# Designs tried in a protein design chat: VH-VL binders against Putative hydroxypyruvate isomerase (Gip). Part 18

Target 1, 264 residues: Putative hydroxypyruvate isomerase (Gip), of Drosophila melanogaster (Fruit fly) (p36951)
Amino acid sequence: MALKFAANLNFLFTERATSIAERIRLAHQNGFRAVEIPYPEGETSDVVSAVKETGVVVSLVNLAFDKSDDQLRFGSTSVPGSEKLFRSQLDATIDFARQVNCGKIHLTAGLFKGGQESDYTKTYTANLKIAADSLRASKMIGVIEPINKYAVPGYYMNSYSKAAGILADVAADNIQLLADLYHLQHLHGNVSKTLEEYKALIGHFQIAQVPHRHEPDVSGELDYGFVFKALQEFGYDGWIGCEYKPKTTTVEGLGWVSKLGYTL
Key: E = the ipSAE of ESMFold2; O = the ipSAE of OpenDDE; V2 = 0.75 times the mean of E and O plus 0.25 times the DockQ between their complexes.

## First folded at step 7 (VH-VL; framework fv_remtolumab_arm2)

Design D5 (from R08d with light chain S93R; at its last look DockQ between E and O 0.38; V2 from the best seeds 0.00; counts 0 for: pae O 3.8 > 2)
Fold by OpenDDE, look of step 7:
Structure D5 (fold): chain C 264 residues (1-264), chain A 126 residues (1-126), chain B 107 residues (1-107)
Amino acid sequence: as target 1 above (264 residues)
Amino acid sequence: EVQLVQSGAEVKKPGSSVKVSCKASGGTFSDYAIGWVRQAPGQGLEWMGYIIPYFGTADYAQKFQGRVTITADESTTTAYMELSGLTSDDTAVYYCAREANEFWSGYYSTHDFDSWGQGTTVTVSS
Amino acid sequence: EIVLTQSPDFQSVTPKEKVTITCRASQSIGSRLHWYQQKPDQPPKLLIKYASQSFSGVPSRFSGSGSGTDFTLTINGLEAEDAGTYYCHQSYRLPYTFGPGTKVDIK
């Protein structure tokens, strides 16, 4: 089973290209058949055009966000009192995702900035249930991602066990786990056993080397030759998000694909 | 509220170098870009380059390439701009500014300058 | 590089009058156009982001419109404190570029 890779355009092709539309074109020019993108605030029409032009698959779209608030710029889904904002962001993201035929949305949690964590859990669970219904109507999947504290201090969703508990409470088959191996290694290590434990919940994978978050073939804590074989054994047939910082340039670093015996 | 505080005014001789600092406080540092924009007396704004501390990479305007170096220290949340080979044409107020780039969470980079330093006057004279 | 032009270069306006400033890009930049206000001996301040989104704390009398190549900043009812120079800025492609600025004086 051949693995499929998507370019995360928040990280890749950022050199000199500031618009998501341009990065889509660059990804296509360099052989990518799929891309992961943020919600393109103020650029939705341009991105739609670029997707149409290139024919790339949009494998993942991040939830719309509000940067005007330090807590909300990482998501509103778990933040008590931001339910109305979340709903508006969800609707906007679904509308955009439909336009580019994307069936998967990352439901970002936001930051925990004090108070009772139980209130955040309550809010997150309730909002994810709402999301499940909305996404189902559009034949879409939502994913939640545990993120380590070194990358995003204070991020509410910072544990796989926590995520599993929330998913159990949400009890919707179209809300699943995004396993970013970079974050997984930082959070728990023991990657093979952890993946086995949570395999049934995982609906999406992303990759980066640890600890510096560069290409898979860069020296680090993870042997991606082994990891990719494990993913193949899991039978994962979705797109794998390349969410890493190029050590030099995106294009120069893409040699890892052939080096490890794969193709884009 | 995010604040950017720059180092004090500089008077330099032609051919010398100047290094301006910009310390950020009151917000995140690594996931934003710190840009440098200068303004000659009575003139408009000119973008010089920026750095994304998280990536550790900088980009420069072609006009300044080879003469400007932008660096950042995450531990002190301070960015630096060093300009060498100074001439009278480099006399200007130099600003640092924060540009939204949410690379941690995969959010969209807005690329507006939402926060500015107070500016550093650099005078180049013989 | 993407070249931005502005019109007019200068205008003197009576308080409470409407002010219109235009910015044109040499190529389409979608909505990646931002507006700044600069007063003497001060750094620029963000007014409008992404062509039409007001920045936090900006008075409602300021508004932006446009997409592609043509953009407009409007001040509905100029106040004395609004005197200064206004710049458009594109973040569509590196290098970033600014318009030449429009100076607004109060009569």
Scores: ipSAE 0.041, ipTM 0.656, lowest interface PAE 3.8, mean pLDDT 92
Fold by ESMFold2, look of step 7:
Structure D5 (fold): chain C 264 residues (1-264), chain A 126 residues (1-126), chain B 107 residues (1-107)
Amino acid sequence: as target 1 above (264 residues)
Amino acid sequence: EVQLVQSGAEVKKPGSSVKVSCKASGGTFSDYAIGWVRQAPGQGLEWMGYIIPYFGTADYAQKFQGRVTITADESTTTAYMELSGLTSDDTAVYYCAREANEFWSGYYSTHDFDSWGQGTTVTVSS
Amino acid sequence: EIVLTQSPDFQSVTPKEKVTITCRASQSIGSRLHWYQQKPDQPPKLLIKYASQSFSGVPSRFSGSGSGTDFTLTINGLEAEDAGTYYCHQSYRLPYTFGPGTKVDIK
């Protein structure tokens, strides 16, 4: 089946300081049928309006963050002592996701800032079990993402093996893996075998070229012609997040879509 | 730690221009927006504009449109603000400021400024 | 252009008492409102972002609330070091703007 691409609005259409609602309109105007967005702190009603006006699909929402704290600004899910904050962030994010008909929430892990890793793992597992129940009640899934140290130094969730072990312990069918090919290459490599190994756990994909995190068709470590074929054989029918730094501008850099044989 | 160091005080004649520099250290220069804010003596803060160094794109408050140019040089991690057609009304302390959150770090970027330069006093007098 | 107003212009307050500063926007800005403290001859310092989120390292006596057009900054238990001028700032729509400031003195 044909692959479907969503604009990640933390990265695309960022050439000017614009709101998430405006980036949704820009994505729509430039042919995107779907987007990925952060929890749009401070503008939720405007984003709901923009989604309604454009008809874009919101394929993924990131969990609301506490941007005022260095450890928590990359998520709270694994951070001991932040369980009350995590629950309030989850409730706010689910409420917003319902309003835009988004069925997937990225449960961002947060930073490991010392102490015992086992305490973080206990917190993470417990919070993911709670999230599984809340998300199921709203007919949603949660995803967790291994992120490499060059992108986010100290990020707790930093290995596919760790992610798989935690998902087994959580034992909930609606908590799944987000496979970002940029991070996967940095963390593991062996991309085709790794995708096959984790196939049953994967519920979402994101793409960027390695090492500079630009468009899929720039020179780099990943052959996206091959990778996209593998994703088609994978049978994934969801949206693939375009989470890359435009080499020039978002629109000028979209040529890879048609060049590799796809459409937005 | 993120640090912003600005060029020194200047005394200018009406009708001339001034170019203030803002050298950044810490973090990745291209991942942040750099804003410029001024403060006339005894007055409040006035936003002038910003630049996104990675793209080289800038936007300005309408009051300054046509008189201000904000630029960035990645190789020296330095942003610049140039204001032309100076009058006595432009006498102020000029600040550069960076936002706290990288706009590609999984957060929505805002222009809330947690890092400020020390300020550059520009005096316009005959 | 979104105009921010603040009240009061000036407050003289006894140590350990509560300070309340209001900021009003000329149109709804959601929660895209930030608070700064400025002491004489110093650059501003960020205190509160997104109306109510404390910036890292800011004492817990500082808090913010509000959404839409009406916002407040509260200092619950004023200390001598808190004397200065407080500004609100909106990042909802270009051009970004600041309020005119509220000066807080210690009695």
Scores: ipSAE 0.663, ipTM 0.833, lowest interface PAE 1.7, mean pLDDT 90
ESMFold2 (binder alone), look of step 7: mean pLDDT 88; pTM 0.908

Design D6 (from R08d with heavy chain S109D; at its last look DockQ between E and O 0.42; V2 from the best seeds 0.00; counts 0 for: pae O 2.8 > 2)
Fold by OpenDDE, look of step 7:
Formats: sequence, C-alpha cells, structure tokens
Structure D6 (fold): chain C 264 residues (1-264), chain A 126 residues (1-126), chain B 107 residues (1-107)
Amino acid sequence: as target 1 above (264 residues)
Amino acid sequence: EVQLVQSGAEVKKPGSSVKVSCKASGGTFSDYAIGWVRQAPGQGLEWMGYIIPYFGTADYAQKFQGRVTITADESTTTAYMELSGLTSDDTAVYYCAREANEFWSGYYDTHDFDSWGQGTTVTVSS
Amino acid sequence: EIVLTQSPDFQSVTPKEKVTITCRASQSIGSRLHWYQQKPDQPPKLLIKYASQSFSGVPSRFSGSGSGTDFTLTINGLEAEDAGTYYCHQSYSLPYTFGPGTKVDIK
C-alpha cells in the first residue's frame, strides 16, 4: 500500500504565497495531490477556485475560529459559554467543506483558561455530539487532536487518554482521533505501542520530526523510515498531513519523499 | 500591548552596511512574522522582507535579494535587518512591523501589520 | 508582483465632510487588502484589515469595503486629526505591495 501525503498549508508553501489559494497552486505545482487547509476566512471563493483549477483534494479543513479572542483563537469547541459561536463556526466550516468536497474537519478544542476542567469536558462532549449529527448529515467526519503543551500551552485537548475518554462519551463513529506524530512523541513517546493502543480511534495522521518539527528525514527522535512502514502495516489508506516547518524552503525540503522511497 | 522598539538613527558611507534592530515586547514573538518596510523621503512604503522567528526562515523582495539579511533572536525577542552595499538610494526610514500570524490556531491568513516600530532613519552620504 | 493604485492622489477636505479613497489591485486579491494611516514623522497605523474589518481602537467614522480588485476607504465626517496619508496594502501574495498613498489635508 502506497502512502499518500497532503500538504498542510499552515506550514508548507508559506514562502511567496500568503493566501491559501496561492499555496494550493504551489502545492499542486510541486506534485501534491492533496492539501490540508485552515478555514479560509475572507477568501473562500478564491480557495474554491484554486481547488477547482488544480484538482487537488482537500483532505482536511480546520474549524472556523475567532482571531479576536485569546481563548477562542485555538477553537471554541470546549470553551464553556461559546456554544452558540461553535455552532455558527461549525455551520460555516461545513458549508465551505462541502464546496471543496472535503469530508474531514478538525474540531479545534480551544484553550483552558481557568475554572473547572470538568466544565470544558462537558462542553466539549456536548458540542462534539452536535458536530457528529451535523457532519453525518453531510457525510463528513470530525477529528480531535491532542496537542502538546510546548506547542500550544493551555490547549484543552492535550492527552490521548483524555481524547479516548471523550470519544467514548461522544459515542459517534464519525468523530475520530487525529494522530499527529509530532505531538504524540512529545506527549507520550513510545509511538508504536501508543498507536497500537489507540488505532481503533484514529481517523487521520499528520507528521513532523521531533523536536524541531522539520521534515521527516531531518535528524530527530523519530525514524520515519520505520514509522512509515508501521503506518503501512497499520493499513491507513488516508492522506497523511505534512505539518512540518521546512528547515529551509518547502521545495528544497521535499526531497525527503523520494529519499525515503515514496512519492507524492 | 505589543511594542516594537528600533535602534537609533544611522549615518553610513556608500558601500558600507547597516544593521537595524527591532525589539518586541508585550506579546508573543515566535508565532508572528516580523516584516521590514522602508520609506524614502517623501515617498511611499516599500516592503523589503520578513522573518517568522518560529520557522527561522526569511523571505525577501527580489529587489533586495543578495543585499538584505533578516534574522531573529527568539531569546531576546529581537529581529534584525542588515542591508549591505549601501547607496544614496537607500536613504530612508526603515520600519519593522509585526504581522499577526496565527499558524498555531490552524489559521494562517492574518498578514496585516498590526504593530509598527518607531522607525530608524538611515542616511547614506559621502 | 501585484500592483496597487489609489485615487485620488491628494484631496483637501473641509472638516465633517465625507472622504472616499479607492484602491485598485492589478489582480483579484479577495479580501486581503488593508488600510493604513500615516501622519508626518510617524509610522503607519493600521485602520482597516481584510477590506472591511476595523482595527481595535479605530474610530467608527472609518470604514472599508470591497473585494476582488476594487476597494474603498471611507471617512464619514473627517476630523482635523485625520489629516495624513492613507495607504492600501495587499497581503495576498509576496512580495507585499502598497498603494502609492492618498494625502488628505484639512481645509
């Protein structure tokens, strides 16, 4: 089984292209067949056009968010009192995802800014249930991602065990786990066994080297030659998000694909 | 409130180089891009380049390629712009400015300059 | 590169009058157009981001509109303190570019 890679356009092709639309074109020009994108506030039409002209697959869209709020800039899904906002963001994201034929949405959790964590858990669970119903109607799935504290201090979803518990409570087959191996290594290590433990929940993968979050072939804690083989054995047939910081430029760094024996 | 404080005025000879600093305080540093924009006397604004400290990568306008170097020190939250081969045409006020980049939030489209340094006057004369 | 043009280059306005400044892009830039105000011997200040979003602390008399290639900055009821040069800026693609500026004087 050949692995498939998608360009995460929050990290890749930021050179020379600030708009998501232009980054899509750059990704296409450099051989990517799929992209992961943020919710393109202010340029939804341009992104739709870029997707149409290039024919790239949009493999993942992040939930719309409020940039003006320090707590909500990382998502509203878990934030008590932001239920109405979350619903509006969800609807907007679903509408956009439909336009680009994207079937997977990252439901960003938001920051824990104090209070009772149980309230966040309650809110997150309730909102994810709502999301499950809305996404199902559109034949989409939602994913939640544990993020390490070094990357995003205070991020509510910061544990695989926490995620598993929440997913169990949500009890919807179209709400799944996003396993970013960069975050997984920081949070738990023991990557192979951890993946085995949570494999039934995982619906999406992303990659970056540890600790500097560069390309897979850069020196680091993870042997991606081994990891990719493990993913093949895992049977994952979806797109793998390339969410790494190019060590130099995106294009110069893409040599890792062929070096490790794969193709885009 | 984010503040950008730049180094003082510079007087340089043709052929020399100048290095301007921009110290950021009152907010996050690594997650944002620091851009450099210059303005010749009585003229408009010209973008020179930018750096995203977290990525450690800089990009430059083609006009300045090979002559400008932008760097950042995360430990001191300071960005630098070095311009070499100075001529009288480089006489200008040089500004650093912060771009509110939100790549960590899964959103990377905020590229307005929401905060500016006070400017550094660079005069190139024989 | 994307070229921005502005109109008019200069205008002298009586206080409390409406001021309209236009910015045109050489290609579609969606809503990735920003407006800045610059007063003499000061750095530019952000007024409007993404065509129509007011920046924090900006008086309500300032507003922006437009998408694609044509954008407008409007000052409803010019105040004396609004004298200065206004620049549009595109962040659609690199290199970033600015309009040539519109100077607004008070009569």
Scores: ipSAE 0.114, ipTM 0.687, lowest interface PAE 2.8, mean pLDDT 92
Fold by ESMFold2, look of step 7:
Structure D6 (fold): chain C 264 residues (1-264), chain A 126 residues (1-126), chain B 107 residues (1-107)
Amino acid sequence: as target 1 above (264 residues)
Amino acid sequence: EVQLVQSGAEVKKPGSSVKVSCKASGGTFSDYAIGWVRQAPGQGLEWMGYIIPYFGTADYAQKFQGRVTITADESTTTAYMELSGLTSDDTAVYYCAREANEFWSGYYDTHDFDSWGQGTTVTVSS
Amino acid sequence: EIVLTQSPDFQSVTPKEKVTITCRASQSIGSRLHWYQQKPDQPPKLLIKYASQSFSGVPSRFSGSGSGTDFTLTINGLEAEDAGTYYCHQSYSLPYTFGPGTKVDIK
């Protein structure tokens, strides 16, 4: 079946100092029917309005962050002692997600900055179980993403085997794996085998070329012509997040969609 | 931690131009924006414009359009502000400032100024 | 272009008392309003971001509130070191703009 692409608005349409609402309008104007966004702190009303105006799908929202704390600025889910903050962030993010009809939340793990890793794993697993219940009550799913150390040094969730083990312990069908092919190549490789190995766990995909994190069709380690066909055979019918750094501008870099045989 | 170090004070004649540098250290220069703000003696803060070094895109306050050029050199992690057609009204301290948001880091852009250079005094005499 | 106004222009306050500074925007800016403190011969320093969020290392006596068009900075229990000029700043739309400032002196 045809693949569906969403603009990740932490990356795309960032050429000027724009709001998330403005980036939604730019994505719509340039052919995107779906977006991925951070929790839009301080602008939730404007973002709700932009979604209504454009009719775009919000395919994923990142958990609200605590921008004032160095350890928590990439999420709170794994961080011991931040359990009350996590609950507050989750509630705020679910409330916003309902307003834009978004059914997926990225439960960002946070940074390991010392102490025992086992305490982080214990916190992460417990918080994911709590999140599973809250998300189920709202008919939503949560996703967790293994992220490579070159992109986010110290990120707690940094391997596919760790993610799989934690998902098995959480044992909730609405907490799933986010497979970002950029990170997957850095962390694991063997893309075809890895997709088959984790097939039952994967609930969301994101793409960028390796190693420079540009458009899928620039020179690099991944043949996206092959990879996209593999995703079609995978049977994924959700949105694929375009989470890459424009090599020049977002719009100039969209040629890969048509070149590889797809449409927005 | 990000530090911004600006070039030294300048004394200029009316009608000339000035180019102030802002060298950034700490963090990744391509992952944030650099704004420019000036303050005339005894007056408030006045936003002039900004640049996003990765893209080289800049925007300016209407008051300064046509007279100001903001640029960045990623290889030296330095931003520049050039103001032409100087008059005595341009006598001010010129600051560069970092916006808090790092692009592609997963943060939502807040565009507050969390780090400031020490300021560069430009005096337009006569 | 969004115009910010501040009130009062100047305030002389006895130590340990409360300071209230208001900022008004010419149109709704949500919560994209930030507060800075500037002491003589120094660059501004960020105090409050997003109307109400304390920046790292800012004393708890500083707080912010408001949304839309009306915003307030409060210093609850003024200390001598708090003398200076306070500016609001909107980052809602380009061009970004500052308020004209409120000077706070110690009696």
Scores: ipSAE 0.613, ipTM 0.815, lowest interface PAE 1.8, mean pLDDT 90
ESMFold2 (binder alone), look of step 7: mean pLDDT 88; pTM 0.909

## First folded at step 8 (VH-VL; framework fv_remtolumab_arm2)

Design E1 (from D3 with heavy chain S115Y; at its last look DockQ between E and O 0.66; V2 from the best seeds 0.63)
Fold by ESMFold2, look of step 10:
Structure E1 (fold): chain C 264 residues (1-264), chain A 126 residues (1-126), chain B 107 residues (1-107)
Amino acid sequence: as target 1 above (264 residues)
Amino acid sequence: EVQLVQSGAEVKKPGSSVKVSCKASGGTFSDYAISWVRQAPGQGLEWMGWIIPYFGTADYAQKFQGRVTITADESTTTAYMELSGLTSDDTAVYYCAREANEFWSGYYSTHDFDYWGQGTTVTVSS
Amino acid sequence: EIVLTQSPDFQSVTPKEKVTITCRASQSIGSRLHWYQQKPDQPPKLLIKYASQSFSGVPSRFSGSGSGTDFTLTINGLEAEDAGTYYCHQSYSLPYTFGPGTKVDIK
């Protein structure tokens, strides 16, 4: 019932380390029991070693992606014509996730760069159905995340109602919603009722303060004292991703944990 | 278009200090690390340290610890490298270089240097 | 800190020949190895990032390979304009380090 926090290593410890393996070691040294990481292309063995030596939980892995292609740099899942690439990326990500005992993969949608949105939705739905089968075979779930345009301009998955409609069409209980409270506030607001509306679909949470995406306890739009109690009432027993930009350094900014009544 | 423009050449006496500037234009100055790299005549490249302007935090190679200070001024989008206690061994071209990706990008960063300043020649002579 | 070595120190090469430059790291650095070209009186320029990813605008004759400790830069069909010094650079951990360089001249 107590909330559990994971360090998102795209954001945290970035001021002190460049490799994901080093960031895993820093997260462990500073009290984190869990991390969220990107697919560590070209470094999988180093990351597996760091996970084994520290014992951290890997709570979420982002789908492998092609950062050399402008449209595909934020994922392939929705992009028409990239279905073969998506399958290859999914297989690689599942294989890595298995090696670190990670049960959740963020199926990053990719960018809308022209053509018909309906073609993207068709591709996305088809690829999510394929992902559901592959992930179930590995006892994993996939999550999809609505992301606001200020964070990732042109990101295909940019609406909670769109996500819910697609999940209904996919009709798989292991493809779920990632509710990032930073994006939720930007996209919709009305946080308490929005969480209630999508409760049955939500399988993962991430946090940052609004509007500047800093620690939960800095001045901003969200009262995280209230929000964390709401998450406890939600009954979520997973890891909450700390995906925020440290206002100073990662470690100097961790005071919010104890200040708000929690422990790492 | 990102550009890094450095201050002009300097001639210095042993025991003095030098401060080289690196003005960045284009992009978001505060979100990218800037490194300083030097090259002695006929020699290779040597990383001196970096700064992320957003944090104001610098880190240095051990060889230069205690002699080098790297700072950034967000209002002028300018990074600085100051090296003290100069000797003839410090005669070199000093480059600033910027990393390609933001430090908290939503995907994996490679930390390569895709933008370099033109270099600043520092000569230490009696 | 991570030491990078390069081989050869120097080579003089006939145009259109294949050039191979190696870089070895003192410990595993995954794929966090980058290659730069430096022409006389110019700053270094990025050629290959992350072991094998070509930087935008770099001619296709340049390619990179390797992971872990052993890395290779290949120039398949050297052109006169490719004369210069080539450096490897690791970004796996701070302090960043460079290889000592490989000078390539046209024969």
Scores: ipSAE 0.654, ipTM 0.837, lowest interface PAE 1.7, mean pLDDT 92
Fold by OpenDDE, look of step 9:
Structure E1 (fold): chain C 264 residues (1-264), chain A 126 residues (1-126), chain B 107 residues (1-107)
Amino acid sequence: as target 1 above (264 residues)
Amino acid sequence: EVQLVQSGAEVKKPGSSVKVSCKASGGTFSDYAISWVRQAPGQGLEWMGWIIPYFGTADYAQKFQGRVTITADESTTTAYMELSGLTSDDTAVYYCAREANEFWSGYYSTHDFDYWGQGTTVTVSS
Amino acid sequence: EIVLTQSPDFQSVTPKEKVTITCRASQSIGSRLHWYQQKPDQPPKLLIKYASQSFSGVPSRFSGSGSGTDFTLTINGLEAEDAGTYYCHQSYSLPYTFGPGTKVDIK
């Protein structure tokens, strides 16, 4: 089974283009068949046009966010008191995702800025249940992602065990786990066994080398030749998000694909 | 606090070159873009080009292609703009500006200019 | 390149009056429109980023709105210190471009 790779456009092609639409076109020109994107606030129509023009698959879209709030810019899903905002953001994201035929939304959790963590857990769980119902109606999947504290200090969803507990409480088959191997290595290491442990919950993968978050063929803590074979053995047939910082430029670094024996 | 400090005023002859420096302090340098913007006397703002120090790559407005070179030294957190083939039309105040958002933050970047240098006056006259 | 236009080009205003400046883009730029204030012999200062987000330290009388191609900067109750030239700037695509500016004088 051939692995499929998507360009994460928060990270790739940022050196050449500023708009998401232009980055989509660059990704397409460089052979990508799929892209991951943030919610393109104010640019939704342009992105829809770019997707139709290029024919690329939108494999993942992040939840709409409040750019004016330092806590909420990383998500509202877990933030107590932001339930109404979350619902509006969810609706907006679903509407956009439908327009680009994207079936997977990253439900960003937000930052823990103080108070009782139990309140965040309660809010997160309740909002994810709401999301599950809305996404099901649109035949979509939501994913949650454990993120390490070095990348995003204070991010609420920062543990695989925490994620598993939340997913158990939500108890919806269309809310799943996003496993970013960069974050996984920072959080837990022991990648193979951890993936095996949480395999049944995982609905999406993203990749970057550790510790510097570059291309998978760059020297680092992870052997992606081994990891990719493991993913193949697991039977993962979804898109793998390339969420890494190019070491030189995006285009110059794309040689890792063929070097490791794969194609875009 | 982030500060951009530019080199002093320049008086140049036609046909010569000028190199302006912009030293950044008080924050990170490599993961931000530095733009150069000039303003002729009594005129508006004109973007010349930018550099991302992390990549060391620069892009230029077509008007200045072949005549402008933007570079950055990460060790000194200093950006440079060199303009050759000067004419009287190049008489202006030249600004360096830093974009507000870090690259690869994982979230939407706005690319506004939140910090500006004090400007460098370049006068080209015979 | 994306062309930005502004209206009006000049405005003389009595203190405490409302000032409205418009910026129009030749194509959709989403919310990637920013506003700057420039006073004589000073560099531009950021007022509003990403169409409507106030920059830190900017007085609450300044606000921005709009998306796509049409944007507005509003000064609700002009102060004497607000005299200067205001520029819009797009960061949607390279090359970056600025509006021609709107000069605001105090009567």
Scores: ipSAE 0.890, ipTM 0.934, lowest interface PAE 0.5, mean pLDDT 95
ESMFold2, look of step 8: ipSAE 0.608; ipTM 0.833
ESMFold2 (binder alone), look of step 8: mean pLDDT 89; pTM 0.922
OpenDDE, look of step 8: ipSAE 0.836; ipTM 0.913
ESMFold2, look of step 9: ipSAE 0.640; ipTM 0.839
ESMFold2 (binder alone), look of step 9: mean pLDDT 89; pTM 0.923
ESMFold2 (binder alone), look of step 10: mean pLDDT 89; pTM 0.921
OpenDDE, look of step 10: ipSAE 0.576; ipTM 0.833

